# Ledger of designs, part 6: VH-VL binders against Protein PARTING DANCERS homolog (PTD)

Target 1, 248 residues: Protein PARTING DANCERS homolog (PTD), of Oryza sativa subsp. japonica (Rice) (q6l5b5)
Amino acid sequence: MERSTHSTGWTCLPPPPPEPAAPGRGVCAMSTSWRDKQQPSLINFIAAFLAANSYRLNFLSISPDFIFNNGELSVAFIFETNWDCQNEGAVFSRVNMLKRQLKHLYVVVAVPTKEQNESFNRSYHKYGMKLGFPTFVPVTDPEMGFEKIVKIAHALGVCKQQDIISRLKNEREQAVQCTDSFLRVLTSIPGIDNHDANALAQAIGSIEAIAKASKKFILENTDLSTDKAETIVRFFRDPQYYLSPKIN

## First folded at step 23 (VH-VL)

Design x2 (from w1 with light chain D93E)
Fold by OpenDDE, last read:
Structure x2 (fold): chain C 248 residues (1-248), chain A 119 residues (1-119), chain B 107 residues (1-107)
Amino acid sequence: as target 1 above (248 residues)
Amino acid sequence: QVQLVQSGAEVKKPGASVKVSCETSGYTFTDYGISWVRQAPGHGLEWMGWISAYNGDTNYAQKLQGRVTMTTDTSTSTAYMELRSLRSDDTAVYYCARGDFLSDAFDIWGQGTLVTVSS
Amino acid sequence: DIQMTQSPSSVSASVGDRVTITCRASQGISRWLAWFQHKPGKAPKLLIYYASRLQSGVPSRFSGSGSGTDFTLTISSLQPEDFATYYCQQYYEWPYTFGQGTRLEIK
């Protein structure tokens, strides 16, 4: 009696398809000129951080140090990794140039020492920066600075997306309200139902257009009865009919 | 001194609305966003949303979407939080706090406003 | 949403004791973590920001550490005024979320 060892072939279920990579948050363009002035350790940190936050890093010849694109929003950054108390003018000159070209500009400045922080604060006032544009963000170190850049870019992207959604929602609501009002007006006409109202809307369009439409035109372009067409014409064109108390 | 001063306690019926104010002083109002946080009795802290005092941008907690509106008045350096369609579970102490994605943290808080929703 | 989990939920300690509270995030939040002290009838008070930075005016006995997902608040020598509820909070992304809190009570 040969014990046929049924080798239960564990059908290795193929590993579940990798969860679709969370849609990338966006693209980060880094200035090649800025990159070349930085320590390799910082660049590596930035690259790793971007990857961890689902940003694609591109090196480009751009005037800002960074541009983040989160779909419909592009945000530019100037990133001073170490505030130079002797070169304040150069930084603000650059800021003034870029703020004229860019709608969304932020300036992140690392000021690790009290002296640097004081210098920065004095400079900010000295060069007459308009309150709020661009926004200056002091930080204590370059790593924090870049983390903050990413945080800002992301937050702004979220806000923009919400604005778009809100706008679309409002537009839809308005459209619905208009439609409802349209139907309400037409169905207030004796003998006109929702079907008739919709037929008129599709064939003729606005209430104003319907009010100007001839009986013949209504009959040629809708499935309304002769009586309904006449009623509509009278309703809009005969002041006596409109003002006549609806004898319910 | 930087200070956030909130409006006084409110008692509301279910279905009503409440509007809490947060008057700020001691700093440039438009430099910081305002966040609102609440604490129901026996529960922890819950973030409600944020408003930019600079441009009026907002972000609300999903749970409160459609019921909460945050606004600012730059002329009075005051932030407002309106909560509509109040429920019993909205009974809480409500706090305004200075802070947003541009700042380091919620560093300054209002004293809190008790909102009681009772039939 | 990022979930914040504190441990322990409550701790009993004596004056002079070293107290440690931990906070874990459901995902990486870098160092965008704050610690708050909350006493009854008072507003929350910021203690630590950016995981390890001591807020101005906060005693040096408070310290924060950690990055990514795991964070710790330490009180090196507990004082009578330190008995309160402590909360961690992430401000990495919206919605901002708090831990459930740790109640520190007198033993």
Scores: ipSAE 0.890, ipTM 0.955, lowest interface PAE 0.6, mean pLDDT 92
Fold by ESMFold2, fold request of step 26:
Structure x2 (fold): chain C 248 residues (1-248), chain A 119 residues (1-119), chain B 107 residues (1-107)
Amino acid sequence: as target 1 above (248 residues)
Amino acid sequence: QVQLVQSGAEVKKPGASVKVSCETSGYTFTDYGISWVRQAPGHGLEWMGWISAYNGDTNYAQKLQGRVTMTTDTSTSTAYMELRSLRSDDTAVYYCARGDFLSDAFDIWGQGTLVTVSS
Amino acid sequence: DIQMTQSPSSVSASVGDRVTITCRASQGISRWLAWFQHKPGKAPKLLIYYASRLQSGVPSRFSGSGSGTDFTLTISSLQPEDFATYYCQQYYEWPYTFGQGTRLEIK
């Protein structure tokens, strides 16, 4: 395992450039403090399972027990590998603290005995239902629990990719509709045709920018005539334009 | 007691759409996802897709992508599956089942809804 | 997609017999394998989950074993009510897939 000393091995240097996307499902960060409390056989199982599922494993000083990063989605986990019937509220107190800064948080709890399961259910009804947001996932043993963590992280990544694809399709359709609205606004200016509106869009880009553009800037960056450039400037800047039409 | 109760049998013509409902009771609807599974006559079980009752996320079997839409109504604790552009080979019994990647099992199933597609 | 292959496709057996059905996954699925019993006109019934765990209310004559790619459902002493079609299902990752089914008939 790597050795880490935060007193001499860490600096405030600028972050390195992003590395190229690698094949695989993503990166799993495991809390070093959590790791150090676990039986080594469990850590060995986790490392082997992550490798079999194409996740890179990093050991970091992080507040949750695990963070999975699958490109577009980051998911955090609290993993209680042995429910403590004598300290039932501790998990919920930690969850309440962490949920305020984590958008995606799941809590996996191993309850291998009937007594632990009953204790967890009582505590969940007392404290956990009030919390609402983080999903609690009871499991019968730690190995099943970690496999479940990986299944959750992968499924959420698949859903996020589908959501991104749908959003990009909708945003493309909205962009086309916004372009039509853009042209409609510009061609409503007397004397401005579709060619003129496209020239303005190409050179300047947005209605806000066109509204701020000077006559000089329009003439230098488009093929519009002096009269058309003046009309555009007056349309956006002269509140009395419709009361005092210019003859030309 | 936990129950999933599906809407009744449907007879449709090719090209039509069908929407099957799955009304849940006896548990907190938003705690579980709903999967849909179908069985054509003489065939085995086929997973069609899943919907989260919490946030509406979906994942559909690729062969049905573009023809299927799954939705939920939290106020009635009901999941829906709509299949469009029906073909005769869509004739099947359609089941809803409670479970997803959060669950340990697909433990509770609806009674099934027969959808027959014929001219 | 992970393909699930069951064997045999059908079994004819007598009450009291031991029946074994196998299921092979096209890639490793750890223990995320379920067994279902399906009778005509009824919904599928969960028997075994996580490869070997008995669902509550299911008789102890049903048992499951296996990990990775090879899985087995065993009925230790067949009863008349066990006539049905049996399916394995992987739920390791999407899309979830079923075996083609094994039809169990009473001889």
Scores: ipSAE 0.558, ipTM 0.824, lowest interface PAE 2.2, mean pLDDT 84
Fold by ESMFold2, last read:
Structure x2 (fold): chain C 248 residues (1-248), chain A 119 residues (1-119), chain B 107 residues (1-107)
Amino acid sequence: as target 1 above (248 residues)
Amino acid sequence: QVQLVQSGAEVKKPGASVKVSCETSGYTFTDYGISWVRQAPGHGLEWMGWISAYNGDTNYAQKLQGRVTMTTDTSTSTAYMELRSLRSDDTAVYYCARGDFLSDAFDIWGQGTLVTVSS
Amino acid sequence: DIQMTQSPSSVSASVGDRVTITCRASQGISRWLAWFQHKPGKAPKLLIYYASRLQSGVPSRFSGSGSGTDFTLTISSLQPEDFATYYCQQYYEWPYTFGQGTRLEIK
């Protein structure tokens, strides 16, 4: 019979959490269509800035303007480098289409003039409140805008990594507490020390499985002595040690 | 008028905890994150951490990991900072400030809350 | 963590003087630097953001410059209300960090 998976067993040894990747390392995908509309000087700035922040830049045919992959998180961006006061609804229409398929979407809009900023604010009140999320981020120029994109991607990656690490640490803490209880039960058996309890845990895994194990199985799969194996078998099967609720 | 109004001064013994509130008004609470910054006597400003008013995500200074918890209550537009296992070197004025990686610099600050940790 | 180092630690000056405070980052932070004025018993006040942008309501005698690692705050004609401690702060990446402060005192 394979290792017990019953809920009454004492198997509390999850693997250690994965070591987190360094923040900022990852891949930035830039839309080829978006790139081809931009001045070369902006593309050169973006490439240099990504390299300085440890991102690899790929040019791909993608629906958003940028996608950042930072380990376990993918974040998409729409980047409007020059707000068009005469066609403001176009950005919101595109956001409405993309938000249904992208979990993490941000919209960065360059509004370098007072007129563009006012136009954006009117349009956001008109359209953006009805869209709900994603988050819209106005900036004063395209270079500031791209730096903000990288800052957002990095910050979200840090939050995600911390959330994953915290979850895994909580599971490990529960496993350590469960392991302590497991060892406490096994070492309560006369003559069984911590080494013996660890050997049983490694070979058999749960209290329930140990209680059902034969002397032969224990001897074949652990370094326990014959008298220790017999003691374990008797402990779990002898009515003097184990009292059912009906007999107690 | 944008305001951040903090709870009053507190005196605590070592080992206790303190929870400082920061009630916001005059803007949409979920549009900005809240950071907490403190200043111990004779020292400069120290950033403690940040919380998103939108989804509750946090990032804490490494020095304070395990001792600090930041929360928000969107129904009252209030942010909270709790610091546990207080030590005498936690004596400081604690500020909340609005701003994060989505917005620009910390433009509006609370008035500050003096927390004194003494025997 | 990005260390921010201010110079000088203190300045003694008279009303009308021009004062310059510098701030150096331990790595490039582009223009993601703010300057704050802090008076005892009051909250810090934002003066300059994005290295050179003047915060609304701040007098035009305050100006900022710099990019990358080296930044400067200038007060062109010192007024009595300007005697305070000044902090630079990077907000390029977490953890956000402050310089140690520059105390501006009356001669």
Scores: ipSAE 0.600, ipTM 0.838, lowest interface PAE 1.8, mean pLDDT 84
Fold by ESMFold2, last read:
Structure x2 (fold): chain C 248 residues (1-248), chain A 119 residues (1-119), chain B 107 residues (1-107)
Amino acid sequence: as target 1 above (248 residues)
Amino acid sequence: QVQLVQSGAEVKKPGASVKVSCETSGYTFTDYGISWVRQAPGHGLEWMGWISAYNGDTNYAQKLQGRVTMTTDTSTSTAYMELRSLRSDDTAVYYCARGDFLSDAFDIWGQGTLVTVSS
Amino acid sequence: DIQMTQSPSSVSASVGDRVTITCRASQGISRWLAWFQHKPGKAPKLLIYYASRLQSGVPSRFSGSGSGTDFTLTISSLQPEDFATYYCQQYYEWPYTFGQGTRLEIK
């Protein structure tokens, strides 16, 4: 868990959550080798659709066909715009290579005819690919396919943003619990108030270090009285001290 | 063939919780997300949220954030929706529906579960 | 959130009539629009997806059209079983939202 070091002591305070990213604001990288194989009308459609969704388009030499950086998540895509069963070996070989290198990979396949859909399904089962990683998404045409790619990238970015916010909230709750636990332990020592507990935390830094500290060290490094310093030393060194009744 | 079967009607007091189940059959449970949609009497349909049956990711409607929890149990192919701190305006028929951003439109729906919240 | 607005709120029509229901989105949703039929005591039924594609098992008298912000559901020859409320719904992005509904009453 990340901690702040702004004082002579220590703190559990996590950083504030990031501001939510605007919908559709991000960068789409398109493979130049993929682009150069496509009809210009499809590339024009893609550029227009990305602009309408506030994505910037970059053409890069990248291994997948697309990478979306949606502020919170980087997602890669293989986009087969027209399925041909004679190319199945090359497609699945590339999928297997990239899935080992990329943690967020989706494969979108345009199967505009029933024959192509049937051939794709046979090839998918032949190669033993498990639906779910990487997820294969069949679509009926390339334009629908690209719109689906953008929908997937956006939805995953939203989920990741929510995960980050939830994790930061949980870390803040744990940080508050950590600070609260520190003070609860020290103030449970008879005669030690919140001021004393904070002085000990700032000067010595941890309950373990306080438990090992000598009376002299406590007096040299805090504003605690001799009686309070002795009480702390006894509390941590004498397991019977806190629970032992005293003769009136 | 493909079916979503929901738990039965419930009557609850304000402040209570309700948990509605949605048992699926006839398809691979982890291939689709599940959304929950409700309809109050005399009102239209309202999307409540979604859960991935694959990894448990969720997205909840903002008005319900903090009061709703959606879960799945892969071993029984069942999705659950729990709504806490019930109010009278939570009286509605609650539906589960198959579909999310990976699939297409909501093609299969549960039969609905009436939840009545009254004093 | 993307608001979906349907017109008209209700229609009274006879068997055999052509009925047209419109739906407007508050922003562009391309073709990610579905139409549902909802009868009392039943689950909603998907009729049309991707603005114009007929769901399997739905009669061909139902058709959908539109793109961007303006969409139309047409019933070419109304049948007695078509009494229902009809909803459009965008599934372009979360939160998914429905139109307020159009109640179709058969005379």
Scores: ipSAE 0.596, ipTM 0.833, lowest interface PAE 1.8, mean pLDDT 84

